# Designs tried in a protein design chat: VH-VL binders against Vacuolar protein-sorting-associated protein 25 (vps25). Part 1

No score or structure here was measured in a lab: all are predicted.

Target 1, 194 residues: Vacuolar protein-sorting-associated protein 25 (vps25), of Dictyostelium discoideum (Social amoeba) (q55gd9)
Amino acid sequence: MSNQVFQFPPYYHKEPFFTIQPILNTRKKQFQMWQDLILQYCRYYKIYELDINESIKSNSVLFNNEKINRKLSREALKSIIDDIIENGFAEWVDKEKEKEKEKDKDNNNNNRVLIMWRKPDEWASLIYKWVADCGLLNTVLTVWEIQNGDDSKKQEFHQLNTTILMKSLKVLEKQSKCQTFSQDENVGVKFFSI
Below, numbering starts at 1 at the first letter of every chain, in headers, positions and changes, except where a header shows other numbers; antibody chains aren't numbered by Kabat.
ipSAE, averaged over its two directions, is called F for ESMFold2-Fast, E for ESMFold2 and O for OpenDDE. V2 adds 0.75 times the mean of E and O to 0.25 times the DockQ between the complexes of E and O.
[cut] stands for letters that were removed.
The coordinates of atoms that the task and the answers printed are left out; those that the model quotes come from them. Centres of patches stay.

## First folded at step 10 (VH-VL)

Design k4 (from j4 with light chain Y94W W96Y)
Fold by ESMFold2, fold request of step 11:
Structure k4 (fold): chain C 194 residues (1-194), chain A 124 residues (1-124), chain B 107 residues (1-107)
Amino acid sequence: as target 1 above (194 residues)
Amino acid sequence: QVQLQESGPGLVKPSETLSLTCTVSGGSISWYYWTWIRQPPGKGLEWIGYIYYSGETDYNPSLKSRATISVDTSKNQFSLKLSSVTAADTAVYYCARDEYYEDSHGWDDAFDIWGQGTLVTVSS
Amino acid sequence: AIQMTQSPSSLSASVGDRVTITCRASQGIRNYLGWYQQKPGKAPKLLIYAASSLQSGVPSRFAGRGSGTDFTLTISSLQPEDFATYYCLQDYNWPYTFGQGTKVEIK
């Protein structure tokens, strides 16, 4: 959309921001600042997933400020991500595969994280309004048409991550505003007026 | 150049809700914590609570049951509502910006910018 | 809640005097302490953050010291514009709490 670059907040240029603070009150404020920065950065570039190891190895500008020679350690980034998950704005992509019976009880397989800078219920509202405004109620659409179709090119959910889209459709199903169905590996959805 | 200005009714009846707005000018409300502090006439300062511009709050336990701080980033404003007021809530109310500082001892917060303050009197 | 006790509650001094104000925390707060100056009818003004660091634009005659529970603000040579009430503030833990204030008056 835009050729502008993300403008980092003033606190990104302060060295202690990159070290987990020992005092709990200060750490709570620090973690809120990191959550906000991560969510705003990902929203700006439409990033729905982060790879923690790749971000660290590549010295991603989100977590590495070269001007002040400071970066998050992997352990600090993991702690911040865990907090974002606890607050409901992120989740591990592969969490179910490594739950129990490992020799190392650490959750070391957790590397890719889904970033929900807009929650599924908010996406659901945007999608439903678009369907209603375009006269598509009581017709069948595919998930692909919602994500990638010509009619959705101007919508914020164009190219939305599939996992988040399915979570958003589940919100609408619980509200009786749509029904999803799958045949083979395709997913169709019919939206209702209610 | 960032300036803060409190606004709202200067007189509030007992049992009603005190409502104040702080308008941020010369800069953005984004990326900062914002705080309300009050000072009863002739007395010291009392921290009420803060809000991060994205909406997260925390409050002085003495006021938590009655205080609500909110933010409207589209208007570059944050606000305080204090319900069920009594004469004890008569005070000058200040809004302030929480600024992040670093020095050789680490991270610290301080209130670097304050509004002028507005007196709210609780009286019949 | 962390209680902040200032002493003295007031003092009287002459221009040129060295003035020391103390602030004691009811528990250790490391260096999470600020000093604020307030003149009548005006908002407080930040002087010192992190116990000892001068805020931009504050004269060097103001100095903060201390760590843990005991802190001081010293004005090395009192000037006419320094007659005000001074507050310490701990930002170590919620709720943030101010000392009760120290009024510095001209004699």
Scores: ipSAE 0.588, ipTM 0.827, lowest interface PAE 2.0, mean pLDDT 89
Fold by ESMFold2, fold request of step 11:
Structure k4 (fold): chain C 194 residues (1-194), chain A 124 residues (1-124), chain B 107 residues (1-107)
Amino acid sequence: as target 1 above (194 residues)
Amino acid sequence: QVQLQESGPGLVKPSETLSLTCTVSGGSISWYYWTWIRQPPGKGLEWIGYIYYSGETDYNPSLKSRATISVDTSKNQFSLKLSSVTAADTAVYYCARDEYYEDSHGWDDAFDIWGQGTLVTVSS
Amino acid sequence: AIQMTQSPSSLSASVGDRVTITCRASQGIRNYLGWYQQKPGKAPKLLIYAASSLQSGVPSRFAGRGSGTDFTLTISSLQPEDFATYYCLQDYNWPYTFGQGTKVEIK
């Protein structure tokens, strides 16, 4: 019996990988390597959100290599996350709450980050195919049933992060493949043949 | 041991597209930057560009308008296409692996593994 | 682009000689400099990375020095198998650029 864990790339074991490089070309390569590592790690463990403060506090193995005694600083991690967001693979959670911030408030809203190691349009395709294959077109489903229902238990989107699921449904709405309905904390969705 | 092998046509007509493939064997293409370099007969080396295995590229500005590097991880291969070739594009083409090295002051890149090279001649 | 200028363009030496090849960058490149050996009809081979660090499997008679703009490769006791052309490469900024090469011929 094997108990598999994520296999880190060779560059994770190099000390300079954990220090923001001063030369711009080297930094560009370094940030691409960090983006890829973060996305692949999160895909492996089905992680959709990272908490920066908790990751640093807990010495998460993603950002802390104890074998070589090196870890990312908080500032380095934030810089890398900002780059991933700029490239369209991540997004700050609680971004809407920043709209209410006062001039004197701290910037602690930038702590939880949504990690999109599979893009919403790819999730959208998987969900629509499942709905079509199961004969659920022209019926109403809840978002909960898609995420957590018994009929979705073997699908890759089972237990998908709600924010990413809603983004994925919005992709389908733009394609005229579904319509969502709000009712308090619940969301219903009807999928259409087209 | 990881080995690289270039493949593709040895003769290409002017104005056509040169297309080469580098096959990685004895190891995985994943987690590395991969590079194309060329050498005109009897002359020095010219860096063409690189690709990270996930698809991100950068190119020598002198070739950027004509060069495209791509990767196919399912085949463990990366490729070069160079459009609108002329006799000046006649060269031995090498593929190489970018290896990451550390020193006392940080990060350095070097080409630790090279293919054997393939001569591409551009003529009618 | 950063221009790399090697000197001399060629040299002849006897087995056992100490040989020094220089490489000058047109601007500061810190220690982002590699040295490569190319024998006729073969691909280049990495000798030195980061200006002074010896690649695994390379004989210790090869040594690199320098930082900034001026770099040297020294072969402390030339061997018959060291007949080759030597190239420096800067990896400080895109495009990566090679020196024009130094041909070492055994007398």
Scores: ipSAE 0.673, ipTM 0.863, lowest interface PAE 1.4, mean pLDDT 89
Fold by OpenDDE, look of step 10:
Structure k4 (fold): chain C 194 residues (1-194), chain A 124 residues (1-124), chain B 107 residues (1-107)
Amino acid sequence: as target 1 above (194 residues)
Amino acid sequence: QVQLQESGPGLVKPSETLSLTCTVSGGSISWYYWTWIRQPPGKGLEWIGYIYYSGETDYNPSLKSRATISVDTSKNQFSLKLSSVTAADTAVYYCARDEYYEDSHGWDDAFDIWGQGTLVTVSS
Amino acid sequence: AIQMTQSPSSLSASVGDRVTITCRASQGIRNYLGWYQQKPGKAPKLLIYAASSLQSGVPSRFAGRGSGTDFTLTISSLQPEDFATYYCLQDYNWPYTFGQGTKVEIK
């Protein structure tokens, strides 16, 4: 995490930004702005999952501006998240994964979302380029090495969420650029030169 | 202070593509909507379209089939391409920033910063 | 598209005069209206946003009023620098549309 503080956009300080606008034109822009803000915030702090309920309960700075005494309602946040999902930048987290977290037990409502400020194909391209640049084509890497290895520390995909990474690798598989396989309770990846 | 400057060829042949660039200086292109507007000589103003700095766009239906707006955040620029131009596309083209405002009843936006405009003439 | 109709198309006035320009929308646009001033050879300048809010740096002699379909721009005391063309703009619905403009000329 960067020791620097995320700089919020100018509209974050506008009161109406925290109320769903009633007209379609303004709402469209508003939702685009929220989408972008959420994605940029998550990107900055490398947040890959959000819990709607927790975000509201904890008064997350992303959705609660204390300086202007405005915050998103849960319903508003859910609507925004739904829009982000529709635009392909988020997915609901499987309920089974939520059961593992004591804090996430909510009544049949999925409240956790996977945030993707980059789409899997974009991540795939970055990863493949990195592998190529490092001269690691036709070698085997583990998913852990890609996520946590020293060689990837300077890469944007360093510590990338496993779900997103696996999605990205599937994209590469479809392109015949890699093959995944099980290896010692981990996933191995062989990247191919094309 | 933020300033906008249009650049591109002042003369375009019929059926060719008009291409303009707006350069933002004195501030970041980030977090704002950016707009293209044109004005034929001696006539009124026509909204062409907008782009959010992250890439989302929309266009005037009258120009949607021919207009493309793009953004380059690394250069702090956004651009307009208008294909298949005719004499009717002769105009001063302006780029502008769309600022957001608040009032007691909600929120609105307006074009608070404009470029000087650049004349594009479509002629053989 | 929402049509914006300005009236009059042009008017002649003297320095010190009260000038009123009207803009009518073909449908209700609430307060999603802006007023712009344009001088010859120059880009438009924002005067009023949200129908009645004065842009920073704009003289107080400019005032916007209205909501729904009928809007007015008033210059309480016309100054020499106010001779220009004025445009209303709706941003309520797509596409954004301007009025035809009102040219304020010296009498």
Scores: ipSAE 0.860, ipTM 0.937, lowest interface PAE 0.6, mean pLDDT 94
Fold by OpenDDE, fold request of step 11:
Structure k4 (fold): chain C 194 residues (1-194), chain A 124 residues (1-124), chain B 107 residues (1-107)
Amino acid sequence: as target 1 above (194 residues)
Amino acid sequence: QVQLQESGPGLVKPSETLSLTCTVSGGSISWYYWTWIRQPPGKGLEWIGYIYYSGETDYNPSLKSRATISVDTSKNQFSLKLSSVTAADTAVYYCARDEYYEDSHGWDDAFDIWGQGTLVTVSS
Amino acid sequence: AIQMTQSPSSLSASVGDRVTITCRASQGIRNYLGWYQQKPGKAPKLLIYAASSLQSGVPSRFAGRGSGTDFTLTISSLQPEDFATYYCLQDYNWPYTFGQGTKVEIK
């Protein structure tokens, strides 16, 4: 595992960056910067889901800079996340799906967010290209093979979140480039040549 | 030390598209806003627009319909295209870095690094 | 767009003189103002940001003051290298707008 640590941008070390700016123009830039930082950080560590409460409670390095003694408030983080969602790079995790993963006690507040540094259509394109390049068109692959297979290890979508992957495959289905079907305890995907 | 250099044709015909590139050297284009500014001969400065390295752009309303700013992170460059040029578009064009600053009242931004500028003349 | 009006458009001064340039905004811009120096044939250079903060490497003879609508750039003792055109810039609201400039000439 490359001992490489994420390099934070210069503005991460500026105190006002952690306070929502009151001026609209400055706030707009600030929110863009936060969006980009969050997406790049998540991309680097392949983080597909964030818990707002946990991030604050654990003093995540992404939202807490100890060197300058500044941290993002929960309210501020929520506002930023809302903006990211509005821009199409995140979505709230469905409560029903959360119940399946973690019995979180606080059932009433959307706290978990799916992070998408690439949109489903972009992922779809990458996956389809890979399938084509591998000569696997008109064959059947499992979702697991796409996520965890040896052949995909060098691909950016390796270990892609299942929710995002399924969304991406739906995009391809709409394009008549693949068809998904249930296969035992897994999902099969047949990719088609155009 | 980070340096900026504008490049492109110095002469453009009316109705054609002006195309310029700013090359960033000595540092990464990442994490910054980058801007284009122009100055007609003997006149003041006009903000054209900006691009964040990730691709977000905004333009001066006066030029929005004609201006396109793009970024190529792989080449450490960002570019300006201005369509349907007229004599009024004759100017020295500058690229600049937008740096962020903090003070007791909050934070602000300013253009701390500039290219040398390149003259673009619109003439038949 | 916010209009920035500089005064005067030009002035003549001697080395050692105290020079004051004014910039007025058409609306309140708090402290979101920068000052730039431009010499002939050269790109502008940042002098002051946030109305009163001196950019690194800029001589202390330069000082920015003001908030709201009225701002001033002062050169306490004019040096030979200070003969140039100066511009104010507001970054309070989009689009950013410059003053028309003040040319400081040798008397």
Scores: ipSAE 0.860, ipTM 0.939, lowest interface PAE 0.6, mean pLDDT 94

Design k4 (from j4 with light chain Y94W W96Y)
Fold by OpenDDE, fold request of step 11:
Structure k4 (fold): chain C 194 residues (1-194), chain A 124 residues (1-124), chain B 107 residues (1-107)
Amino acid sequence: as target 1 above (194 residues)
Amino acid sequence: QVQLQESGPGLVKPSETLSLTCTVSGGSISWYYWTWIRQPPGKGLEWIGYIYYSGETDYNPSLKSRATISVDTSKNQFSLKLSSVTAADTAVYYCARDEYYEDSHGWDDAFDIWGQGTLVTVSS
Amino acid sequence: AIQMTQSPSSLSASVGDRVTITCRASQGIRNYLGWYQQKPGKAPKLLIYAASSLQSGVPSRFAGRGSGTDFTLTISSLQPEDFATYYCLQDYNWPYTFGQGTKVEIK
């Protein structure tokens, strides 16, 4: 995580930005702007999951601008998140997985969302390129090594969310560029030279 | 102060692709919508399309099949390609920044910064 | 596409005159209208946004009014530098569309 402070865009300081615009075209732009802001913010701080309720409750700076006394409503945020999901940059966290994380166990509504500022195929490409660049093709790596290894520290996918990483690896599998397998309490990945 | 400058060939042959680049200086291309507008000689203005710095685009339906707008954030530039040009595509081409505004009714935008424009002539 | 019709297409006026230009939209566009000034050989310049909001740096002699379908740009006292072509632009719906322009000429 960067110790630097995220620089918000100019429109973040505009009051109407925090109110869903009634005009379709304006709303489309607004939603694109929110999508981008959310993705960039999450990218900056390496946030892979958002909790809508917690974000609202905690007055997240992403959705609450105290300087102009504006904040997104929960409904507005949910609507924006739905759009982000539709565009393929997010997905709801499965309730079963939510239960495992001991968060919002009693919430019948989807409240947690996985944020992907890069799509799985993009992550897949980055990972494969890294493997190739490191001369690790036709070798076996663990998911842990990809996420936490010293060799990957300079890579954007360092400490990548496991769910996203696994999705990315599945993309590579479909391309016959790797094969995943269970290895003890971890997942092994063999990357292939094609 | 943010400035825009169009660049590209001033002459294009019919059926070829017009290619222009807008260079943004004095500020970042990030966080803004950027627009292409053209004006045939002695005529009015026509909106071509826009691009958000992250890559989202939309086009005038009249040009959608032929127009492609792209962005290169590393170069602080965005570009226009117009394929299969004809004499009707002869115009001064402008790039512009779409600025955000607020009023009593809510959100609005307008083109607050323009390039000087570049004439592109389609001729054999 | 929303059609924007300006009137008149051209007018002649003298310095000091009050000039009024109108723009009519083919459908309601609320206040999603901008006014631009263009001088020969130059790029358009934003004057008014949101139908009635004056852009920073624009003289107060310029005023925009209207909502819905009928809009007006008024120059209270025409100055020598105001001789130009003026365009309205709707940004209510895609695609954005300009009026055909109004040329303000010296009488």
Scores: ipSAE 0.857, ipTM 0.937, lowest interface PAE 0.5, mean pLDDT 94
Fold by ESMFold2, fold request of step 11:
Order: sequence, then C-alpha cells, then structure tokens
Structure k4 (fold): chain C 194 residues (1-194), chain A 124 residues (1-124), chain B 107 residues (1-107)
Amino acid sequence: as target 1 above (194 residues)
Amino acid sequence: QVQLQESGPGLVKPSETLSLTCTVSGGSISWYYWTWIRQPPGKGLEWIGYIYYSGETDYNPSLKSRATISVDTSKNQFSLKLSSVTAADTAVYYCARDEYYEDSHGWDDAFDIWGQGTLVTVSS
Amino acid sequence: AIQMTQSPSSLSASVGDRVTITCRASQGIRNYLGWYQQKPGKAPKLLIYAASSLQSGVPSRFAGRGSGTDFTLTISSLQPEDFATYYCLQDYNWPYTFGQGTKVEIK
C-alpha cells in the first residue's frame, strides 16, 4: 500500500518513444500512447494541470526517463499536448488575448495545460449522484463545500480543480439539474430533482 | 509468459456476424496495441485491424465497413466482430500483440506473440 | 495499399543448403519490414524486425537485409526445423500487408 507508485508502461523504457517519429502512422500510434500515458499518470496522482516549463526544469519523471537517459524535448511535448487538446482531453489555461498592447511574455504564451482525464460531464454525474444520495436536493451548497467540505472527503471530486468543477456545474445547469449564484464572494449552488 | 487464446464459434452461417474473443493471460492487456490477422485455408495472411487497449481502432480498408474490434480491460480480453460474412471469410483467425522495438531509424513494431489460431468456417 | 511480392513462391532444398528469399515492396518502405516463419498448423513466429534485426531466441543462421523496396531473408545453413513457409510484412503504412509467402520444402 504505502509503496504504491504509478507503474510506467514498457514503452516508456524505449528510446524512440521520446523522439517524434517520422512516419505518420507510427507517429499516430506514438501520440496515442503519450496521450494515454499522460492522462493515466495525471489520474493516478490527481493532477489537473501541467506546467510545461516547470516539468522540463524539474526533469519530471513523466517526461524524463533517467534509466535510459532520454527525455521529451520541449518541442515534442508541445506537439503531444497540442494533439491531446485537439482530441478534447486538454486545454490551455494561459491563453491570453490576442496581442494588443505588448508582446506576450518571452514568446512562450502557452505553458499551463488543463488535463481532463475525466471529462466535465462525467464529473457532473458523480456530483449529482452524491447530492441526491446525501439528501441534499433542494438545499443550497457552496462550491467550496462540494470541493473541500468534510462531507465530500471520500468522493472522487474532493479537491477537484475549480475550473473543471465549474464546467461540470454548467453541464448540470444546462440539464436543469442545478443553478449557481453568487453569495458573499462564494458561489452557491442549488440542485434540483428531475 | 504472456499467452493469447482465441475463442468463439467455429461455424457461422452466411450473412451472420462472426464473433471472436482473444484472452490475454500471463500479462496485462494494458499499454499495448492488439491485432487480428486471418489466413484463409491454403492461403496467405491478411491484417484485419488493431485496437489500442484504451479503445482506439483502425482497420484494413477492405474490411472496415464490416469489422469491429473492441476491448474489455476488466476481463483482459479483446474481440473481433465481422458482420455479413460469406464463404470468403472462412479462415484461421489469429490474435497478436504488437511489440515495440528500438533501432537506429527510430520506432519499429512487430507481432511478437500470437494466439494458436481458431478456424472459423462460413457455411450453411 | 503497399503490395509485397515474394520470390520464389516455393523452393526445394537440402539440409545444409544456403537459401535466399526475396521480398519487394511496391513503394519505398525504408526498413519497416518483418520476416515471419510459419510451420503447418501453427501460428507465425517473428524472425526479423526492422529488416535486419534478429528477434531474441532466433538462430543466427537467419539474416535479413535490404531497405527501400528490395529485401532478402537468408538461411545460411538450412536445418530440418527450418522447413516452413516464410512471410514478409511491411509495417510502414496502413493497411499492413504481407507477401504471399515462400514455402521451403525438403528436396
């Protein structure tokens, strides 16, 4: 139990995995393997955001295999992340407005990535079921109570990233299953019976 | 160590759906691409398609409209369904693991482990 | 689809002979070629990957050569257990395609 760590796949120990492959069909397989590895690693450690610059600087084990002395280049990592975004499992957090005053910092505008290893509609279902099971329909909760409260400590959404939580509540609002509103610097939410 | 075993009906009627399951033992289905290949009696090998254990598939264009490969990681299995079969679909069907090799030109893959094969006959 | 053409379709040879099987691709496939051995009633077995790299546990009498469009498998001293059908496979592009096979029989 206390010795449990993420078990890397066999291909993590193969040098070519860390270099973008030149043949298109091989690259498609490689990118699918990287997408899955990133999503599963982030799920295992409950990671909702990656910082590309920090991951490279710290030699994150996800992207740097010291046993074979191989790591993803920044360019390779960016390409893989762009593919994950295209497939709908990630998005840039640091998207800035189009340049309108001064150049974006250091010509590296996209750095933090939201990782959606479980999508907002799936989180929405888990939250709604919990609310219903606990008899909390037609009462008001704060977003903080859902995310950090004592009653949610055993739920998978405990300490869920706030951006993902709000996206999940918007899914439920669209379904008429809740309504959010402001309450003294907090967001309140009322869940409804269907 | 890792072993693959095909299972399913050996006889299928024309126009029906052929269904096969490959069971992976002695290792995990996770993190690999898994492939179906067939061989008509007395003839050569034909690649049908693959599945990544997380669900992504691709197929031989000649079979794409009729073939579906799926995976059940909880059972350590992957499966093939081939619809609207004819006598031309009579073959020994193999499942295989796609293994990844290093070389100086980069990534290469090959089928390192095969099941025993199962004959499926399409006949009235 | 990339067509793979093997030659000869069959051959007869004696134990101890040197045999060569060729495989030709309809377009360049770099070194993305494998060789497989199949004995009657059995599944194929991987011999060579990446055109020339010997799979673990395969005897050193097997050698693969070539790149681009022209490839060979050579058995330097044929043994009784080598009588089988041999297939090349390109894994350069989908669909992956096999050659039609070369049967090696006892003379």
Scores: ipSAE 0.604, ipTM 0.831, lowest interface PAE 1.9, mean pLDDT 89

